# Designs tried in a protein design chat: VHH binders against p49116. Part 276

Target 1, 238 residues: p49116
Amino acid sequence: EGPLLSDTHVTFKLTMPSPMPEYLNVHYICESASRLLFLSMHWARSIPAFQALGQDCNTSLVRACWNELFTLGLAQCAQVMSLSTILAAIVNHLQNSIQEDKLSGDRIKQVMEHIWKLQEFCNSMAKLDIDGYEYAYLKAIVLFSPDHPGLTSTSQIEKFQEKAQMELQDYVQKTYSEDTYRLARILVRLPALRLMSSNITEELFFTGLIGNVSIDSIIPYILKMETAEYNGQITGAS
Short names: E, the ipSAE of ESMFold2; O, the ipSAE of OpenDDE; V2, 0.75 times the mean of E and O plus 0.25 times the DockQ between their complexes.

## First folded at step 20 (VHH)

Design pa18 (framework vhh_7n9e_1)
Fold by ESMFold2-Fast, scan of step 20:
Structure pa18 (fold): chain B 238 residues (1-238), chain A 119 residues (1-119)
Amino acid sequence: as target 1 above (238 residues)
Amino acid sequence: DVQLVESGGGLVQAGGSLRLSCAASGFRFSEYGMYWGRQAPGKGREWVSGISGDSSYTAYADSVEGRFTISRDNAKNTLYLQMNNLKPEDTALYYCATYTYSGRPEDYWGQGTQVTVSS
């Protein structure tokens, strides 16, 4: 069988809402995050190996890893999104919540720690100058994770993850042949993704958009969308 | 307007073989993954095998790995399942399926074709 990912699967282009407002607001942040989420789901569905696993497995995999995929997407698209500006606006909003007694101190601490971890992750990826092929394979490694609770067909998922790891290694060794330890530096960043709370990600980036509905509950519907519906969500044409 | 029509089922003795077919229409067949699922009497639906739109990737449930082979003919809009070394446990109604194109909550399944394996 051929490579796990083709050039079309390496392409990951986020179209931001325009124009960017002078002062960031919840609506702009939620719209930007939504576009990234749909782009990430459409990317996953386009992978032949993912298509082969079937709908139930696909749904379970994406439910388990959407936050990890989303966080990798934030890092990959940080410059396009002006992510540092978005995170600064979120921090400012949280500081105002402290002043107005709207959130508990413990909750604010948890959210601030999450923002700090996210900033540290994105900064690490930026310093490594992770390229489009590397991001694609890291997302594939995360997507084809066989160790999430409740998964079925784990042997097939593991084979696809191992193929992603092998192809990433081959790519890095060929493209960055002078940097013997580059792959190790990249891979040690991945465990941090599992420590990111999906509930806090929902609160920070999807507040006011979803209401009482979780990302987990809408994933089956998103994965079953027609291609035109994905394109509408990705470009904001809907 | 998605239509899936399964055929090829029947009664076969343990150790025998059957080849199932699924005729698809109403969508761009080659652009979508296709699947075989089954439902045994009194049990829930079980995923059996899947194939990518371009046939470059296949996947199998552990229970059928090495015995079943999924394939497709995109020119004929047809999905196949070659079933070898059949076991009584393989007795089920077999369905082909694809992603729902309208955002519907349920998978699109045909009416199915019955496979009965006698001991």
Scores: ipSAE 0.592, ipTM 0.819, lowest interface PAE 1.4, mean pLDDT 86

Design pa19 (framework vhh_7n9e_1)
Fold by ESMFold2-Fast, scan of step 20:
Structure pa19 (fold): chain B 238 residues (1-238), chain A 119 residues (1-119)
Amino acid sequence: as target 1 above (238 residues)
Amino acid sequence: DVQLVESGGGLVQAGGSLRLSCAASGFRFSEYGMYWGRQAPGKGREWVSGISGDSSYTAYADSVEGRFTISRDNAKNTLYLQMNNLKPEDTALYYCATYSYSGRPEDYWGQGTQVTVSS
């Protein structure tokens, strides 16, 4: 049995909608987020170990972890997306909603706390200078999580997660040999991903394009797309 | 135009062996993961085993690990399941399926081949 991930799984290139509008709008933000989501799903589906687990297990894994994969993708692609600009636009919109009394203070507080946690996560990853190999293995670790309720074949999922952890350790120890605590600093960032609400992520990034349909409900359809369909969604050619 | 045709089932005694085959057509076989599932009378469908398109990875349900071996021959567009040390609990209709073709949540499943394990 070969390595869990190959060099093709390290390549993760987001193509942004162009041109960027003068004023950020919901459509641009949602299109950008959708491209990242489809790129993340295509990445997962291309992993041979993931392919081997079968459709029901694959769907259950992605439905359980899509928010973690998406957040890792936001951190990895923060520069390409101009994520700080997107988040600033969202905050400005929320502040206007407070002024107009359109949303409850409690809901706005929840959303702003989510944005602050997201910024904190992305800043921590940037400060650690996480490379493409490290991102690929972190995504594999969250993808092959055996501890989500309702999963079957949990022993096999656990073996793939352990293989991801072992290969990440080998990579980090060889590539960053003088930084003996790097792996620990990277891994301690992962629990924060599970504290971020998938419902709030949907509200911030997907409302305009999904039309009030949950990401959870469309994941089975996205995972079944043919390569040409993924290319169309990732590049914006439909 | 995806078509899957299973064969190789039959009646065997506990401890026996069978080799199942699935002939695939209508898609680029080597680009897709392939799966074996089963359904026992009065029970829901259970995933049994899967294999990546390039054969580099295989996965098994806990109930069959160590006893069953999945393999494929991409030149012949054929999927196999070698079943050893069969138990009465393995009695089921066995289906092959492919993961990645339609935009729908349902897999493409074959008609199945019956495996009956006597005590």
Scores: ipSAE 0.526, ipTM 0.801, lowest interface PAE 1.7, mean pLDDT 85

Design pa2 (framework vhh_7n9e_1)
Fold by OpenDDE, second read of step 21:
Structure pa2 (fold): chain B 238 residues (1-238), chain A 119 residues (1-119)
Amino acid sequence: as target 1 above (238 residues)
Amino acid sequence: DVQLVESGGGLVQAGGSLRLSCAASGFRFSEYGMYWGRQAPGKGREWVSGISGDSSYTAYADSVEGRFTISRDNAKNTLYLQMNNLKPEDTALYYCVTYEYSGRPEDYWGQGTQVTVSS
């Protein structure tokens, strides 16, 4: 049995919508987020271990962890996305809703706290200077999490997760041999991902999504989408 | 047109073994993951095992792990399932499945081969 991840799985290049508007609007934010989401899910699909699992299991895994994968993707692509600017724009749009009394005080607080948590997480990852390999392994660990309720074949999922962890450990040991506790510092960031609400993330980044379609409902379609089709959409050459 | 033809099923006593085969045609076999599913009487279809296109990874349902082995011969466009230490609860119609990530709205299932395990 080969490695869980290869160099091809380390590549994670997000292409932003073009042109960038003078003022970040909801459409631009949603399009950017959608591209990241698709990239994340297609990344998962490119993993042979993931391919070996059945459609139901794969769908269940992604449904369970898409918010975590997305958040890791945000952290990884923060510079390319100008995440701080996007978040500021989201806050500005939110302020309009606040002024219109569309949100309760408690909801406002909840949303603002979520944005704060998201920013803090991304900042923490930046401070750790996480590289592409480490992100890939972290995403794999998150993807193959057996702890989510309702999953089948949890033993197999756990094995894949362990393999991801082992490969990460080996990588860190090899690449950062002088930093004895780097692995621990990296892994200890993962719990923060589960404190973030998928519902709020969806609301903030995907409000302008086609109709009232939930991310949960479109996950099976994204996973089945041809890579060429996705690439065509990104380049506008479809 | 995609075609999947399963074979190798039959009646076997508990503790016995069977080897299933699935002959595939109509698509680039080696480029797709392949899967075995089964449907027991009165139950829905369930995933049993999967194998990546390049055979680098395999996966098993918890209920069959350690007893079943999935493999493939891409040169022959054939998928296999070696089933050892069979149990009565393994009794089911076994299906070969593909095109999970084809971008098409449908997945492809064969007609199935019946496996019956007696006590």
Scores: ipSAE 0.447, ipTM 0.779, lowest interface PAE 0.9, mean pLDDT 89
Fold by ESMFold2-Fast, scan of step 20:
Structure pa2 (fold): chain B 238 residues (1-238), chain A 119 residues (1-119)
Amino acid sequence: as target 1 above (238 residues)
Amino acid sequence: DVQLVESGGGLVQAGGSLRLSCAASGFRFSEYGMYWGRQAPGKGREWVSGISGDSSYTAYADSVEGRFTISRDNAKNTLYLQMNNLKPEDTALYYCVTYEYSGRPEDYWGQGTQVTVSS
């Protein structure tokens, strides 16, 4: 069989809503995050190996790992998103909420810990200077994770994950031949993704969704959108 | 409107072979993944195998891997399942399955073709 990912799967271009408002609001943050989420789901759906697993398995995989995929996307697109500016605005809002006694201290602590973990992850990836091929394979490793509870096709998923790992290894060894330990430095970053709460990600980035719908509930609909609908969501057209 | 019509089922002895076919219409066949599912007597539906629209990738349930082969002919809008080394536990109604991209969570299942494996 051919490679797991083609050059089309390395291309990952986020188009931001324009113009960026002078003062960040929940609508702008939510639209930006939604575009990244839709781009990530469209990316996953375009992988032939993913397509072969079928809709029930695909939905289960994405429900289990969407937060990890989203966080990798945040790191990859941090400059395009001005992520540091978004996070700074959120931190300022939380500090004001503490001073005005509007939110519980326990909740604010949980949210601040999440922001610190996210910043640390993004900074680590930036310092490693992860390239587009490496991001594509890291996303594939995360997507084809056989160890999430409730998955039924674990042997097949594990084979696709191992193929992703082997192709990443081959790429890194050929491209960064002088850096013997690069692959190890990259792979040890992945466990941190599972320490980040999907519920807190939803609160930070998706609070502007109409009807307070959960990401878990909309995943089946997103995965079944026609390509034209994905393109509209990614660019903000239609 | 999506239509899926399965054929090729029958009665076969353990260790035997069967080839199932699914004739598809009402959608752009080559743009969609195609799947085989089955439902054994007294059990729920289970996924058996899948194939990408371009045929570059296939996947199999652990219970059938190495024994079944999925394939497709995009020019004929037809999906196939070659079943070898059949076991009594493979006895089930076999369904052809696809997913229409329309924002709905529903999928499309055919009427099924019965496979019975005698001991």
Scores: ipSAE 0.638, ipTM 0.852, lowest interface PAE 1.1, mean pLDDT 86

Design pa20 (framework vhh_7n9e_1)
Fold by ESMFold2-Fast, scan of step 20:
Structure pa20 (fold): chain B 238 residues (1-238), chain A 119 residues (1-119)
Amino acid sequence: as target 1 above (238 residues)
Amino acid sequence: DVQLVESGGGLVQAGGSLRLSCAASGFRFSEYGMYWGRQAPGKGREWVSGISGDSSYTAYADSVEGRFTISRDNAKNTLYLQMNNLKPEDTALYYCATYYYSGRPEDYWGQGTQVTVSS
């Protein structure tokens, strides 16, 4: 078999809604997040190793890891998204909600802690100057996680994850040969992704998209979309 | 309309071999992953093997790894499963499927082809 990822899988280009509004609103944030989510799922769907796994396995993998993929996508696309501006707008909205007693203090604390963890993660990735190839393999390591409950054929998934880890190691050793500990610094960032609550991510970024439905519930539909409809969601053209 | 038609099943002795075929139509075959599933009497559906659209990657259930080989001929819109060293436990109705289209799995599964392995 060839490499797990090709140059086409390293390319990850988010197209933002245009024009950017004068004042950030829920619609713009949800549209931007939706495009990133759909781009992330289209990216996963395009991987030959992922295509080779059964339908139930593909759905289960993405349901288990979409929040990790989304968070890696936020870090990778932080500049094109102006993520710091989006997070500042969310914080401002939350502070106004406190003054209007619209949310409980405990809930606001949980959401603020999530935002701080997200900012810390994105800042750590920026400081490491993670490149597109490294992001692609980190996403593959997250996608092919054999340790989620309910998965079938976990040994095959583990094999693909190990292949992703091996290819990342080969890339880093070749490209950053003078930085002996770069791979270790990158890999120790990954456990933080599992500390991010998918429920809080849904509340912050997807309120306008999902209403009373979870991201978990729409994943099977997104993975089965026709390519033309999928491209429409990624670019915002319906 | 998507159509999947399986063939090649039959009765074979333990240790024997069979080659299954799946003729696909109604979609751009080479752009989609394909897989084989099976259902033994009294059991649920089990995923057996899958192959990427370009044939660069294949995957197998632990129970068949090393014994079965999945392949495809995109020019003929045909999926294959070469089954070697067959065991009585491989007795099942074998289906081919694709999952990149909308709809339930049943919408894109064929009627299946029966494989019976005698001891």
Scores: ipSAE 0.640, ipTM 0.852, lowest interface PAE 1.4, mean pLDDT 86
Fold by OpenDDE, second read of step 21:
Structure pa20 (fold): chain B 238 residues (1-238), chain A 119 residues (1-119)
Amino acid sequence: as target 1 above (238 residues)
Amino acid sequence: DVQLVESGGGLVQAGGSLRLSCAASGFRFSEYGMYWGRQAPGKGREWVSGISGDSSYTAYADSVEGRFTISRDNAKNTLYLQMNNLKPEDTALYYCATYYYSGRPEDYWGQGTQVTVSS
């Protein structure tokens, strides 16, 4: 059995919408987020181990972990996306809702805390200087998580996760041999992903584009979209 | 058009073996993952086993792991499922399907082949 990931799975290049508006509007934010989401899902599709699982299982896995994958993607693409600027814009847009008294105090707190958690997580990943290989393996570990409720074939999923972990370990040992505890430092960041609400993430990044449609409901369609079609959309988008 | 045709099913006693085949056409077979599913009487469809396009990875449902073996011959555009130590609970209509992504919401699968395991 070959490696879980290859060099082709390390490549993770996000293309931002062009041109960038003078002021980051909701549409630009949602389009950017959607591209990241699609990139993340198609990344998963490119993994042979993922291809070996049934479509129902694949869909279930992605539904279970899309928020975590998306968040890792945000961290990985933070510079390209100007994530800090996007988050600031999101906060500014939320202020309008606040002023209109559309949100309860508790909800405002939840949303702001979520934004804080996102920023802190991305900052922490930047401080660790996580490279492309490490991100790829972390995403694989998150993707092949057997502990989500309702999953089938959990033994097989667990095996893939273990393989991802082992390959990450080998990579870190080889690449960062002088840093004995790097693997541990990286892995201990993963629990933070589980503390983030998928609902709030969806609200912040996707409501302006998908309206009342849930990310959960569109995941099967994203997974079935041809890469060529996706690329065409990216190049045609302006 | 994508076409999948299953064969090899039949009646077998518990503990017996069968080998299913799926002939594929209408797409670049070797570039896509394939999988077997089954539907038992009164139950929904369930995933049984999958294989990547290059055969580098295989996966199995917990219920069949260690008993079933999925394989493929890309030169023949054919998917296989070797089923050993069959059990009555394996009785189902077995179908093959592809991970060919066309942008359509529907999956591609064949008509299926009936496997019946008697106690």
Scores: ipSAE 0.257, ipTM 0.665, lowest interface PAE 1.4, mean pLDDT 89

Design pa21 (framework vhh_7n9e_1; at its last look DockQ between E and O 0.83; V2 from the best seeds 0.00; counts 0 for: pae E 2.04 > 2)
Fold by ESMFold2, look of step 22:
Structure pa21 (fold): chain B 238 residues (1-238), chain A 119 residues (1-119)
Amino acid sequence: as target 1 above (238 residues)
Amino acid sequence: DVQLVESGGGLVQAGGSLRLSCAASGFRFSEYGMYWGRQAPGKGREWVSGISGDSSYTAYADSVEGRFTISRDNAKNTLYLQMNNLKPEDTALYYCATYGYSGRPEDYWGQGTQVTVSS
């Protein structure tokens, strides 16, 4: 077998909706997030090791990790997305909701903690100057996680994850030879992804766009979407 | 229309071998992963083995690892399963499937080919 990822899997270019509104609104945020989600799912589907697993396994893996892949995508594309501006706009909307008594105090606390965790994660990744190859392998490690409940063929999934880990190690050692601890510093950031709530991510980035339908329910459709239709959605053709 | 036609099943003694084929048409075969599944009498479906569109990666259920080999010939739009050292537990209806046919969340399955392994 060849390498788990090729250079085509490293390319991860997010295109933002045009034109950008004078004031950020829920529609712009939801479209931007949807583009990142589709880009992330297309990336996962293009991996040959992923293609070799059965559809039930593929769907289960993506359902279990889509929020982690999305969060890695947010960190990787934070500058292109102007993520700090988006999060500030969300915080302002939350402050208005407090004034109008639209959300409970417990809910506000949960959402604010999630936003803080997301900002901390993105800042830590930026501080480490994670490159596109490292992001691609981190996404693969997250995608091929054998720990999720209900998975079949966990031995195959574990072997693919180990291959991603080995290839990341080889890349880091070759590319960052003077930074002996870079791999360890990168890998210790992964547990923070499991602290991210998929329900809160949906509320922050996807409210109103999908209606009252969870991301879990659309994953089988996205995974079977043709590449040409994905490109059409990036241009806003649908 | 998508069409998947399995062949190569039959009755075989334990320890024997069979080679299954799946002829595919109606979609861009090489662009999508394919897999074999099986269904024993009175049981649910079980994924057996899968292969990427370009054949660079394969995967196997633990129960068949080392005994079964999946392959494909993209020039002939055909998927194969070489089954060696067959056991009575391998008795099932074997079907091929594509998970990559566009526009649908469910896989397309063939009608299946029966494999019966006697003790």
Scores: ipSAE 0.508, ipTM 0.810, lowest interface PAE 2.0, mean pLDDT 85
Fold by OpenDDE, look of step 22:
Structure pa21 (fold): chain B 238 residues (1-238), chain A 119 residues (1-119)
Amino acid sequence: as target 1 above (238 residues)
Amino acid sequence: DVQLVESGGGLVQAGGSLRLSCAASGFRFSEYGMYWGRQAPGKGREWVSGISGDSSYTAYADSVEGRFTISRDNAKNTLYLQMNNLKPEDTALYYCATYGYSGRPEDYWGQGTQVTVSS
């Protein structure tokens, strides 16, 4: 078999809504997030190994790891997205909700902690200066994770994950030969992704756009959507 | 319109072999992954094997790994499934399928071809 990923899978270009408003409203944030989500899922769909898996398996994999893929995408696209500004805006909007007593003290703490985790993760990735190839392989490792509950064909998934891991290892060895422990430093960041709540991520980035519709429920539609359909404006309202 | 037509099924003894074919039309065949599924009596649909659009990657269910081989001829718009060392538990209606399009979550699949493996 050939490489799991090709150079075409390294490219991960997010196009932001234009123009950027002076004040980042909920709609802008949600649309930006939606574009990233769609880009991430269609990236997965473009991988031949992913294409070889059945629909049920593909859907289950994406449902299991969309939050991790999305978070990696946030880290990778942090500059283009002005992520720090987006997060600040989210916090500001959250403060308004707090003032209206819409959230319990415990929930506020959870949400704020989640935002902190997101920011810290993205900052940590920036400090590591993760390149496009490394991000692509990390996403593949996350995507082809066999340890999620309820998955079928776990042996095949594991093989693909191993392939991703091996290719990452080879790339790092070749590209960063002077940094003996770079691979380990990169891989040790992956557990942080699983500590992040998909529910909170959904609430922060998507609630204003899709309402009560869950990311879980729309994943099958996104995976079947033509790439051209999400280019331009993604409002969730067609 | 997308059309998928399966053929090659039949009755075979345990340990025997069959080769299934799926003729595809109505879409750019080479651009999409394809897969075989099967449905045994009284059971739900089961994914059997898949192949990427460019044939660079294949995947198999654990139950058929090492016995079945999926392939495709993009020039002929045809998907294949070579089934060796067949077992009675492989008895099922076999169908080929591709992913839905235009935001439709449903896949396209053919009418299927019956494979019966006797003891």
Scores: ipSAE 0.820, ipTM 0.920, lowest interface PAE 0.5, mean pLDDT 91
Fold by ESMFold2-Fast, scan of step 20:
Structure pa21 (fold): chain B 238 residues (1-238), chain A 119 residues (1-119)
Amino acid sequence: as target 1 above (238 residues)
Amino acid sequence: DVQLVESGGGLVQAGGSLRLSCAASGFRFSEYGMYWGRQAPGKGREWVSGISGDSSYTAYADSVEGRFTISRDNAKNTLYLQMNNLKPEDTALYYCATYGYSGRPEDYWGQGTQVTVSS
């Protein structure tokens, strides 16, 4: 078998809704986040190793890691998204909610702590100047996590994760040969992804979609989309 | 509409071989991973093997590794499972599966083909 990822699987281009409104609203934030989610799901679907796993396994893997993939996508696309501006708008909305007694102070504190963790993560990745190959392999490492309950292909998943780790190591050592500890600095960032609540991510970025619909519940449908439908969701053209 | 039609099952003695086929239609076959699953009497569904759309990657359940080989012919929209060194424990209804197409709930679309291995 060849490399786990090819150049086509390293390419990750987010197309933002245009134009950006003068005042950010829930619909713009939700559409932007949805495009990133669909891009991330389509990216996973494009990996031959992922395709080789059983359909139930694919669904279970993505359900377990979508928040980690989404957060890595936010970090990778932070400049394209003007993520700092989006987060500032969310913070302003939350502060207005506390003034109007619409949300409890405890809930707002929990959400603000989540935003702080997200900002810290994105800042750490920016300071490390993570490149496109590194992001692709980090996403592959979190995607092929063998420790999720209910998996039927655990040995194969572990093999694919190890392959991702080995190929990342090879790439970093060859590309950044003068920076002996770069790989270690990158890998120690990954545990922070597991500390981020998927429920809070849904409330911040997918409010327009929530109601009684969760990201977890729609994942099987998204994974079954045709390429043209993915392209429509990613670019906003149907 | 996605259609999957399995064939090639039958009765064989332990140690024997069978080749299963799955004829697919209704989607861009080469863009989707394909899978073989099985269900033995009184047991739940078990994933057996999978193959990427471009055939560059395959995966197998531990119980069949080294005995079964999955392959596909994208020009013929056909998936294959070569089964060697069959065991009585391989007795099951075998079915193929894919992601299907957008807007559909998760379904199994194949009818299956019965494999019976006598001791």
Scores: ipSAE 0.639, ipTM 0.825, lowest interface PAE 1.3, mean pLDDT 85
OpenDDE, second read of step 21: ipSAE 0.796; ipTM 0.908
ESMFold2 (binder alone), look of step 22: mean pLDDT 85; pTM 0.855

Design pa22 (framework vhh_7n9e_1)
Fold by ESMFold2-Fast, scan of step 20:
Structure pa22 (fold): chain B 238 residues (1-238), chain A 119 residues (1-119)
Amino acid sequence: as target 1 above (238 residues)
Amino acid sequence: DVQLVESGGGLVQAGGSLRLSCAASGFRFSEYGMYWGRQAPGKGREWVSGISGDSSYTAYADSVEGRFTISRDNAKNTLYLQMNNLKPEDTALYYCATYAYSGRPEDYWGQGTQVTVSS
């Protein structure tokens, strides 16, 4: 068997909705976030090892880790998304909700704490200057997590995760040979992804889409989309 | 229309071998992962094995690993399952399947081929 990821899997190009509105609104934020989510799921679907596991396993893996993949995608695409501007718009919207007495102080505190954790994670990744190959392998390590409850074929998933870890190690040792502890610094960032609430991520980024529909419930349908439909969602129409 | 036609099943004694085939049509075979599943009498459907579109990766259920080998011939639009050291517990109707990317959440499954292993 060849490498787990090819150069095509390292390519992760987010195309933002155009034109950007003068003032950011929930529709633009939701569209941007949806494009990143679709890009992330299409990326996972393109991995040969992922294809081999079958639909039920694929659905279970993505349901368990979509928030982790999405957050890694936010960090990787922070510059192209102008993520700081989006987060500022979300905070402004949240402050307007406070003025209208729409949300309790406790809920606002939870959401602000989540935004702080997200900012810290993205800043940590930026300071480490994580490159495209490193992001691809970190996403693969997250995707092939054998420790989620209810999974079948856990031995195969574990082997694919170990292969991702080995290939990341080989890449880092070759590319950053003078920084002996770089891999360790990168890997210790991953546990923070599991501390972030998927429910709060849905509220912040998918308000325009989320009502009676959760990301968890639509994952099986997104994974079954035609390639042309993915391209329509992740790129501007041409 | 996607069509999957399984063949190669039969009656075999414990320790024996069988080779299953699945003839596929109606989609770009080499671009899709392919799977073998089975359903034993009185049990739910069980995933057995999978193979990527390019054949670079395979995966197996723990119960069959080391005994079964999945392969494909993209020029012939055919999926195979080589089953060795068969056990009575392998008795089931075997189906091939693929991801349905046609806007439906269901996999396409064939009619199946019966495998019976005598103790």
Scores: ipSAE 0.598, ipTM 0.827, lowest interface PAE 1.2, mean pLDDT 85

